Miniprotein binders against Putative pumilio homolog 16 (APUM16). Designs and how they scored, part 34

Target 1, 332 residues: Putative pumilio homolog 16 (APUM16), of Arabidopsis thaliana (Mouse-ear cress) (q9fie9)
Amino acid sequence: MANNNSFSMSTMFNTIQEILNEEPLTVPSPPSRGGYSLFHIRKAEMDIQRIFNFMTGSEDLKDDISVLDTGTLMWMASLMTSDCDYFMVITTNKNGSKTLQKLMGMSDDMDVFFFEAIMRLFIHVMTDKYASYVTIQGMRVFQQDKRELMYDQILRYACFLAGDQYGCIALNEIITDLDDPYYRDQLLDIVANNALLLSNDAYGNFVVQHVLKLRDSRCTRNIADKLCGYCVELSFKKYGSYIVERLLEAGDVPMATVVLDLLACKTEMLIRLARSEYGNFVVCKALELTNEILTADLFYGLVNRLMPYRHLLHRSPRSKIATILDSMSVPN
Key: E = the ipSAE of ESMFold2; O = the ipSAE of OpenDDE; V2 = 0.75 times the mean of E and O plus 0.25 times the DockQ between their complexes.

## First folded at step 16 (miniprotein)

Design r56 (at its last look DockQ between E and O 0.78; V2 from the best seeds 0.80)
Fold by OpenDDE base, look of step 16:
Structure r56 (fold): chain B 332 residues (1-332), chain A 89 residues (1-89)
Amino acid sequence: as target 1 above (332 residues)
Amino acid sequence: DPLEKAEEILKRAQELIDKARELMEEARKLLEQGDTDKAMSLLREAYDLLYEAWELAYELGDPELIWEAFELMLEVMQLLDEAEKLRKE
């Protein structure tokens, strides 16, 4: 009874994960000459290990890809993408991701394998620091039909990705690299439509901040419209305060939206904001940016509301607000 | 030269990151001393420098720089959380 110990790929993966999760143990002394005949490693297991070593090896392997024939590359692509766990181990590896990105776009036939693997594992790939760049590269080099299907997934999961530690960066890079106005505008519309949710999220706020920096006039206006009436509330929050500052910097219309929210709130609330941990920076920024001829009405609106309470603002020893207000009090 | 421009942007981004790191280190010392208000002001300034570097990193298309700036912005947020805790005690 030949015990077919079919070393399942899962057992090799668990062993590789154990090896990768083991701290660099002191180089175990080269195992003694017990001739584990390389002959007994099934050709398939050797091939999988060779592929892994090739994919996750140092960048000096650039020269090695150029030496591989198309048939070997196709076989490697097929093998890497045949098992989801195997593909994930390669794609989540820093070097593996970089090597995959180099293999992508070399052949439409190979790209089928990579595309299918990415699509099966879309969320897992997009929420990983290194694997997300495989998707980003696919969005650059794949055929239009594949890119469209990937865009549809990005659109579907955009809010989820924006709220993820790694997905938010990947989404920002995709938004930045998008050459298709139709898909770009849809992503910008999703961000704008969810601007309040994202601005209150630990990671989503970075997507809103980045999108505001792109200076898309339609998107910027839509974000300002969605955050209208919420700028005071956001300004009390550590990340929300940066959103409001980015709105102040995004142009005249967003700046006016913020200042009008500050002016619409009760005086007690405005003074509380100006004295708050984060809101003081927002109010200061609003005063600094509105201190121009074209925005003089907004500036004087703020100054007139704050000026009676300047004595309360001086108790915050670092508030530039008091300094700005004092500079406006020309002694008559 | 596009290469010279990229080198200038990279240099500027690195200068911003280095300055942000200095401010973050000063902020840590201030938190240990109980000067929470000063620490928060420096952390706010550090974040603004990191944000500028982060946007320059996107202009360059440099993933390593994007992640460095982002991870430091997250660290600033953690230090702000520490500052908020110390202020409530």
Scores: ipSAE 0.864, ipTM 0.950, lowest interface PAE 0.6, mean pLDDT 87
Fold by ESMFold2, look of step 16:
Structure r56 (fold): chain B 332 residues (1-332), chain A 89 residues (1-89)
Amino acid sequence: as target 1 above (332 residues)
Amino acid sequence: DPLEKAEEILKRAQELIDKARELMEEARKLLEQGDTDKAMSLLREAYDLLYEAWELAYELGDPELIWEAFELMLEVMQLLDEAEKLRKE
């Protein structure tokens, strides 16, 4: 099965699934925010309930944080990270996440507690709507050695996160913020190398669409290369058709890649695509985007193959293709 | 003026989301009436508006707007699945 020093992608995915199957956290409801006093917390042993109230309160905590001494803040950071359940309950709370983000970066020593908790719980944090922003904040404000370890984890789990409802948005935020070219290029390469798989995924397609929006010419070219030969197949599909549309919009080279893919299939298949629920939009956009002087060869390539079937295309009430073809009174 | 530009972007994104919600409501009514082809056309239009709003939300760096547009796009995809199922019946 496995030896002591071997690691497989299948084993990694199984381990990740087991982590995600842990029991839910339980914490009592916090009391009313207006009744607690931070000075009692500073002067005495703090209980976890008062820390919860402070962290998850709806009040602007900027002024409260500024009056607390470093020793009190260090005590709070230690307590809230001392138990995985307590850390997760705080960070998965909308206000708790926002308050924690404000504490991060204030002290390198305090940040050690937050970093260690995030890394211990990495998958749980990154697949939560609010807690993931705690990780994103850490990547903005932690010391470089910590940030590099976090980038390594992002690279390792990128495809898993891309396939998660919450992870895909968190991953996109990281892609937007990441300014270290080595880690950024590696992350973009992982997305591009897996573009076909991600383009067919309910959540991964949003990652592919996001990276195409960045207009990074290298990443866009790599995605186009990986999807070359698959554009017709993708265009029949709910998620895949939007990827092909984004590729058409991404620049002249990716547009040409898509259109040449369309022209390479049998005419019967192209007509079926043009009449399909999702593919008709791809063909329409290809016609619209190639209808320029510099791309006339591509445009008329499509028109010449579609025009003999104009009557059949008119019978599709959701399709604009026939209307475009009708505007061509005298084809060459 | 960067603040004025950000306010324009936010207003545009909100308008796109509002229009998409209207189209989605109309599409739901059409699905109940069995007019699945028209419903799918409206859902496609709604998705395009939401995608534009989603891009604007990333430009703003506004997590709440990013999530609002994203969750609506997922809902559009669910409605498209429903429309396909009804059409095959």
Scores: ipSAE 0.753, ipTM 0.905, lowest interface PAE 1.0, mean pLDDT 83
ESMFold2 (binder alone), look of step 16: mean pLDDT 87; pTM 0.849

Design r57 (from r45 with W50F; at its last look DockQ between E and O 0.75; V2 from the best seeds 0.79)
Fold by ESMFold2, look of step 16:
Structure r57 (fold): chain B 332 residues (1-332), chain A 85 residues (1-85)
Amino acid sequence: as target 1 above (332 residues)
Amino acid sequence: SPEEILKRAQELIDKARELMEEARKLLEQGDTDKAMSLLREAYDLLYEAFELAYELGDPELIWEAFELMLEVMQLLDEAEKLRKE
């Protein structure tokens, strides 16, 4: 009875490449007309230019949507979603996005127009700073059947979105808001299964860090398991080093996983890591966090490997490790 | 509680901005090691603010923290280039 989706990462990338190889949507600048009120306009005189002006106008200068009659609102929804360019011009505008979010959820019949437009343009919407919040709002207010179709698309494109500047922020918002355990667990599993790739990505690392902050014990263990054996490699890298630091902070089990990885490598490699541009911060944090009674075996495991090389570590001015080791040179 | 979370996130961002400005001065002075240490500290503060902003559901705060973390990454790249020189 479980609804499992076995969408392939290879298939997803091929589909996205085909979408991206098409000519980009042209998004014209908002019109420069000053009028932003639809309150006094009859439905028969409605046109797309007046809708553009209304939707993209400053909140301070436009009418309250709640005073517009139902017929006007339905006509607006129909017309603004009737053309991909119309929809994208409105939703990629900061005010247009905010105004559309206010319209969503007011009527299930209106929501059909918004849903169909979002699904038709899903990747374009989800990779835009402002339009992505329209999708997020839909997941909050649409009927369950629509939300399930949207979650299926999120699961399908999760890794692609995680690697996008705007997509990673929107994906994190969806992860935060997701209230359906079935879809939430599947999304968290996709992130964990791809944690190594995402951890070294300029934007994907923010998604891994976010899911670690959720304090979901199962997800945190899955991420730690998938990164086990890779923590030294990650710690040499700019983005990876932050992921390892987040694992150290995520709880006793992921901290132990990281420290045991560090202890499993040869002493030469551990010293190279401790002297490296980013790895020194990881080793320092590992020492600081394990310096407690319950983790003393991990702490002294690290200290015993590092102490014989204290003089070499002093020659590395990037690091506080030597200072930490010096504080332990007093016998009492 | 939401007001407390907002106040905390703003404090973290304000402190991170101070650390980033001090790091920029250190980079101009050639003290890349100390600058990198301050930048890593600023990132930790921003990461906490970023996650608090998601808890609040505050897009402006999310983007402020995120853009600052991206700026920290740019400053770390500058520090790496200066160290190699």
Scores: ipSAE 0.782, ipTM 0.919, lowest interface PAE 0.8, mean pLDDT 85
Fold by OpenDDE base, look of step 16:
Structure r57 (fold): chain B 332 residues (1-332), chain A 85 residues (1-85)
Amino acid sequence: as target 1 above (332 residues)
Amino acid sequence: SPEEILKRAQELIDKARELMEEARKLLEQGDTDKAMSLLREAYDLLYEAFELAYELGDPELIWEAFELMLEVMQLLDEAEKLRKE
């Protein structure tokens, strides 16, 4: 009578819940540098602390993962993902994140545990420096159905992530790494639709800048359209000034949009901008980039408006604008 | 090549660090206008490195460039303060 001990996942979950309910997870003291040779740890001897030490240990662990049996890895995955606080402690650790990324995609059954944990903690994972890369890796290696559900969460929280110190980087990575045109286009549309909000944000501005560097013609045009009439206001601001410079660099249409905004404002406002802390760089960049044969109308439009006031523009760093203007003035 | 991109990104970061250090000295001297100009240039170099880091898919380089850009922004805030005084 072969006892088919079909270790049902449900039985493993129940046994793990019983173990987790007994002792308060004392945050493990930073592991003493004792090289725990993982090779000698039998499955029955693995505890939460040993898993933590394994997950957060040095990068030499690549060789150690390959030696672990599938049943041990599955048990570890289940244990790590059974408690949200414990999962967060591992995934927010630099080495823990890297180790998780290596474990992901090894089996669909293990990926269920990681996917569920990421989805439960989605914002917490995506707004952490190291944990966000666990999600990014999941977007690469998980099954399509899981990736789609993760995309839906990214779309839902895109503006929130863009405004976060770590989420903005993760969002840029996702936008860059995504091969799915449908989800990528939706992300680009969200960025474009919120371009004014993001361009004024300390972190969101990096997302707008990054998206403009992708040179997606549709997205670039949509951003230019959304920022139309606001380029002068943005150019006075620390972050906004870089957005406007990136628009000037993004192609003829966005460049024209910026210059037309500069030309549409009152002369007093344009001179104030050219004399402002950040706006002087924008005006200088606009002059530099429009000083081409194909954009001569835009260039001369700016020059003609600024030229009467060149004497107000000779202060450093504003001297560049003055230098450009002086080079165009025919010696009387 | 990836190695050439990495080298270029590192050269940009190194040059940006030099400009940031010069800008700090200028801020101490009260030359806020010149400091801001150098910080703006440093940011542009760092942003180029930042985009190269995404092209490489190098997270460590992405974060290095990003953290330095945030530092530039802090130095700009200091420069703005000193200019109002």
Scores: ipSAE 0.822, ipTM 0.935, lowest interface PAE 0.7, mean pLDDT 86
ESMFold2 (binder alone), look of step 16: mean pLDDT 89; pTM 0.884

Design r58 (from r45 with K34E; at its last look DockQ between E and O 0.73; V2 from the best seeds 0.79)
Fold by OpenDDE base, look of step 16:
Structure r58 (fold): chain B 332 residues (1-332), chain A 85 residues (1-85)
Amino acid sequence: as target 1 above (332 residues)
Amino acid sequence: SPEEILKRAQELIDKARELMEEARKLLEQGDTDEAMSLLREAYDLLYEAWELAYELGDPELIWEAFELMLEVMQLLDEAEKLRKE
């Protein structure tokens, strides 16, 4: 009589619910340096705490994962993803995230558990420093159908992620790693369409800056078009001033857009900008970058407007604006 | 090479840290204009390092550069406060 102990997933779920209901998950004090070699732990003796210790243990775990049988790994994946709070505790841990990333792509069946957990906790995972890399790794190693669903979530929440301290970096990494032109272009279009909002945001500005550095001609043009008429206002701001500098560096068309905005404003406003805390750097950068033969008209446009007021631009010994203007003044 | 890019990024970060430390001393002395100039230069170096970190695909370097860029922004906020007083 072969006892087919079909370990039903339902029996595991019920046993886990019983264990989770008893003791509050006291985040165990970091285990003392005793290397708990999981090698000797029978599958039946693995508990939530042992899994946690394994997942959050030192990086030398590469060798330990290779020794675990597929059935044990599947069970661990199922257990880790059965509870959202438990999954978050593991995935937000530096080592836990790294270990999860190693487990991902080992089996399509295992990836189902990780994918479902990520999708349930998508915002929470993507707005964490370490957990976001679990998603990024999923975008690399999961099956195409799962990646597409993850792309849809990234597109849906792109502006929200861009405004988050950790989400902005994760978004930039995704933008950089995206091999699919269709999803990449949509993400770039979202950034471009929201460029003014993001450029005024403490974290969103880093997304705009990064996207401008990618040198996508369409996206760069679209950002310049969206920021057209706002470059002067942005240049007064801490974050906005860097966006405007990145536009000046992004090529001739973005540079021209910025300089034309500077030239379109009232002289009083331009002088106020050139004397402002952040705007002085922007005006200086515009002068430095336009001081070329191909952009001479832009350069002279700025110089001619600023030159009558050069005496007001001597604020700091390091005010390069005054130095540039003085170098252009032929000694009469 | 990746090693050369990493070395360059680290040199930029190290120089940015030096400028940030000089800027802190200038802020303590009340020289906000000079401090802001150094902080702006430090940020530009960190931005270059940050973009090199993306080219390398090095998350640790991305985060180091980013966290330092945020620190520069905080020091700029301090400089702004001191200029209003």
Scores: ipSAE 0.861, ipTM 0.952, lowest interface PAE 0.6, mean pLDDT 87
Fold by ESMFold2, look of step 16:
Structure r58 (fold): chain B 332 residues (1-332), chain A 85 residues (1-85)
Amino acid sequence: as target 1 above (332 residues)
Amino acid sequence: SPEEILKRAQELIDKARELMEEARKLLEQGDTDEAMSLLREAYDLLYEAWELAYELGDPELIWEAFELMLEVMQLLDEAEKLRKE
């Protein structure tokens, strides 16, 4: 079993598990324990257990980070990134993640350790609730050459991350913070080009919805273009119906795209959609949002197709569509 | 301002929680169509709060709104199952 990475990783996990079972030190050590405290402070005598307890302890105790000398901080960075398991146990801990974020950006030389660990473990870091914020912080504070390499990895794994429960949130944070138009446009284009697949995904739909809320006119147009011809299909589906609703809300052009897509299908299909579990909400929202003077042609396009079937729309499922149509049944 | 955005986001979340609680009661009563309507409304409020949380850069708020939206999806699944029974 010696020299096997699996064996070494298993041994390290067991060691880390014992550390995790220890109560963290949440208060300053008393002066009468100075010898033990000196072991924790001295660079040459620090160990990973003490670093772990420090990193994962209460944020109140970490005011000391600002006063530690560069040599001590460099030693800590080197040791905590020396092993993949040490890095992951620290960064997947809520306090460990927050503490590491405070260390990032303090020194370009320290940041090399953090950057290399993040890149080595990129997928594991980006698919964790807390560790992903370490990567996000790196994109805020690292030197440009490191940030560019990180963006390349984001672009490479964007669709995989979008389909992950934690990755989709992390990806959205990165999209929100992007300030480099070259990488921003490329990432938004990847989301738009894959919008149909992502819109049907349990987590990818949150990426599409977030991008639509940014109100980036180019990206919104691209998403609408890619989903044109699919809005009826999407509206039958739990996740897809929300995307169509977001398009209806995203502006006049994407709203028109959706409504014209609805009007392009056969009346039989439109009525089936209006009576469906999720499609009824889409049709109702389309009626509500187009019921304005400037969109009257879209509104009455829908009303004219739906009105002859008002009786069916009252029965199943019960929805606001029939109520809206009733208000139109005796025009002045 | 960040204070105005935070207040708005919290109001939206509080209202969504109220709608979700009402929807749970309706599901217990077998009123699945009305429950689904409330759940879709709650989702819209949570979606707005969630996007405001990104604007704030507030991870705790982002995750609160996101987890509630996932809970809405679970309740919609429950409503679907009840309609088929």
Scores: ipSAE 0.745, ipTM 0.905, lowest interface PAE 0.9, mean pLDDT 83
ESMFold2 (binder alone), look of step 16: mean pLDDT 89; pTM 0.885

## First folded at step 17 (miniprotein)

Design r59 (from r53 with E18K E41K E64K; at its last look DockQ between E and O 0.77; V2 from the best seeds 0.81)
Fold by ESMFold2, look of step 17:
Structure r59 (fold): chain B 332 residues (1-332), chain A 83 residues (1-83)
Amino acid sequence: as target 1 above (332 residues)
Amino acid sequence: SPEEILKRAQELIDKARKLMEEARKLLEQGDTDKAMSLLRKAYDLLYEAWELAYELGDPELIWKAFELMLEVMQLLDEAEKLR
């Protein structure tokens, strides 16, 4: 297990061993205040251990934050953010993350420590299940100038975060909470401009699906435009098929875009799609959603292309399409 | 209200879990078509619950729904392998 705790303790042990085993210098080093010694190393370890226990303890123990004086809180903030391993061990702990979120916003001076640690470790924080919520809290409570710098980093790394198991969830949280139209529109544009790549990604597809659920008309249209011409290709794929289903559900214009894209391919390809493991679900949903008066042209466009080949659709594993087509047949 | 949204999200998750259990049994029986149909339905329920969890701002629920959605993806991979 090579977590931040193991790394931090290993580094500290190496430092201790080097000091203990040092050879005398030919020219003495200038003395420090009190010197570097085993007592100072163990005192520092005890201080950080006490802070760690406090930060990661149960929520009942965390109620003690209100009784701590400002000087103690500032000292804690400075020490826990003084070392990358200290900060990461605390923030990647579920309770540590929650406790740190309660400390944030209490003091602008204390927040400087948290902000600087987050920015120094931005990718590591944003790709962790619990530490990412520390960043999200900072965007809620930090001063505006700090929040703007954090959003700049989100925009810079948006596609990388979207492709990460933990980053995609954190990015979606940020998208959900983002109230600044300038940064919100830029972030949504990055997602839309990269929609094809993200829709084919194991984690990026969840970002595309989330932004489509927001029902932002501009973003939805941009995504539909970027995916136009690719809906058949996507529909053959496990993740891509869900994106196409989300577009079908997103409104009349995205739905029409998808259906016209399906109708634009050669009949052999459309039938192969309708018989495929994932594409059959897309074709079935397209039929179900277009089966209304206002979308009759789209519905019958699909029916007319599929009907001559319905015998091949009864043999496919998915019989729902064939059932719809059979209901369109009448005895003469 | 938040309590009503939470109750709905939990009901959707519970229903999806039952569908996933049924789908796993169908995979063992070799009925991959029915299993995939149930898995697609389970995913839709989980997707709705997941988006309700974002509306609540409930990280525990967001991650629970997401992990189940990833499990559905893994079961779909298993279904493909059994062709």
Scores: ipSAE 0.784, ipTM 0.924, lowest interface PAE 0.9, mean pLDDT 84
Fold by OpenDDE base, look of step 18:
Parts: C-alpha cells; structure tokens; sequence
Structure r59 (fold): chain B 332 residues (1-332), chain A 83 residues (1-83)
C-alpha cells in the first residue's frame, strides 16, 4: 500500500509561504550602542529615513534623481542594499520599487549593489507584487553576466514561482520580455514539462495559459503532448477547464489533441463532462471551434457521440451544446 | 496602436465588471447556473484584456486584469457552494 502522498503543489507552496511568513520580522535589535557617538547614530538614522522618503515619495522623482551626483547615488545604493530588511521595505513599496527600477542601469558600479541584494533575497523579491519588477528591470538593464546568473535562479525556481500568487505574474513577464532564445526556451520547456502540475494549480494555470498565448509552436506542442490523455480530467476542474479551452484555441494540433481525448473517453464520461459545471463550457468550445471545414471530422465525431444523448443535455438549461446539436439534426 | 490596445483592454475590463456584478445579483437570487455562465464570460474578457496588457507591457493593467480574474474564481467558488 504505497501511500502516494501526492504533495499537491499548493500544499508545498502553502508550507513554503508559511516558512517564509514564519520568519519573524525580527526588528533588528538596534545595533548595540557601543562606540558610535549619539551624533553618528542620529545622522545614520536621518540618512536612512531620508533615503526611505526619497525612494517611497511621489513618482515625480525623475527630476530629483537627475540632480543627484554619482557619488551620492552610489552611497544611497550601498546604504539601501547593506541591510536586507531595509532593502525589502523599499522594494516591496510601490514607489520604492519604481524608484529603484529607475536607478538600475545608471552605472555598472551601482548595479553591483542592486544585483547582490536581489540575488541574496531572490525568492522574497520574486514573490512580491512590487519587488518582482526590480528583478524584471535588472533582467533588462544589467550586464550580461549578471543577467545570466539571474536566469539561472529563475530556471531553478521556475516551478515555485509559477505556483506563487505574485511569482506567476513575474514569471510571465520575464518569459514575455526575454530576448535570449536559450533562456526563454528553457523556461518554456520547464513550463511544458510541468504542464499537468501547473494546470491543476491555482496560480500555475495562469503561466500555462500565458505560455499557450505566446504561440510558440514547440512549446504549444510539448504542452499538448504532456496534457494528452488528461484533457477530460482537467475539463472537470475549475482551472483545468480554462487550460483545455486555451489548448483548443492554440492551434489545430492542440485542438485535435483535446478533441481526441474527448472522443477516446467512455460515452458516459463524455456526457457527464458535457453536463458538468465546467466541462460543459469546454465541450461547447470544442464544438464551436471544430465547426469548420478543416476540422469537420473532429466536429462530427463529437456530434455523433453527443447526439443520442441530446435530451439529457437540454436539461442543463444554459448549455449551448443542445442548441448546436439541434441545429445539426436535419429534420427527417 | 498602444492607445487602441489600452482602450480595448479597458473596454473588456468594464464589460467583465458588469458581468461580475450581474453574476453577484444572480447568486443572491439562487440562479447559480446563470451566474456561472456570466462569470465564465467575464473571465474570458479579462483573459483577453490580460494578454493585451502583456502586449503593452503595462504592469498596472496586467495586475488589474489578474486580480479581477482571481475575483471571478472566488465568485465561482461561491457559486459552487450554493449548488
């Protein structure tokens, strides 16, 4: 009796979020009041507060950054990145993130500080709504060597990021912005290889949906191949039903894969699907999209399987399936 | 044009929000089947807007569409509980 504890990705993500949330923000104990005069402490505190106010202030800061000398900017960058908690407070702030993105790419020397901070806090940054855009901007403006190291981290954590509520969007943006075919193709391969897992996940499904919309022929085919034999099961599920609809829309090969899965299942299962909460939309979409000359075989395959049971489909008051079937019944 | 794409995305979002509001009223009335049909349509509109937002590279629009898609999923969960 092998207890296949199928650790659902959601359980793993919740556990990791619990671990990430259980790190108490230990307010760093104020540095031990040893030898620094009260004046130096106050100056440092004032400087930290000034930097925070500058970074988190209104968007009109474009003009203010242009007036700052390179030495001041370097000092600010060094100070912001010297403490992880302070860096996270700035980067997780909407304006702080935007200001930081503007500072990135101004000089390679400054970018070292930002890169090191991002890499040290990589998961924390990538799983935050605003901080993730700091990484995305780094992927645009940093030197190639730094971008490569960031890509390696993205590849390493891609499935984890795909299952996070913020990481999934950040990952989609990275996939969209990637100009390097090598790294892009690897990310697409990771998504495709994990398509079944991601399609059942509350957030991972958005990554699969986005990737299918990019219309990469290789990736789309690979996803269809990975989901082959699972389209019926997915179509019963809330998130899975949208994945199957996106496959139907992704081209002739993915569409055929879905329809062939629908045709391969037992008639009882197909009728159950057509009457189900989410599956009815999938079956309807399959009929609507296959009602073309080039896919007539797929369409008639579905129609012929469903037609004997049209009376059961009429009891689902809002299924367009019955209406489609009735339109095909030539009055004898 | 970027302006046309933005306009189209906003129109889709506005239509989706109207459908979501109608769906909420239908859920209150116990018409779960109609509510779910409207929610699914709202989701499709939001998905189109979301993909247009990626095409524009507009983070605010991406998040707006995504958050509304999540709200549709929550409303679908409510509809499931009423069945």
Amino acid sequence: as target 1 above (332 residues)
Amino acid sequence: SPEEILKRAQELIDKARKLMEEARKLLEQGDTDKAMSLLRKAYDLLYEAWELAYELGDPELIWKAFELMLEVMQLLDEAEKLR
Scores: ipSAE 0.858, ipTM 0.952, lowest interface PAE 0.6, mean pLDDT 88
ESMFold2 (binder alone), look of step 17: mean pLDDT 91; pTM 0.912
OpenDDE base, look of step 17: ipSAE 0.856; ipTM 0.952
ESMFold2, look of step 18: ipSAE 0.779; ipTM 0.922
ESMFold2 (binder alone), look of step 18: mean pLDDT 91; pTM 0.910

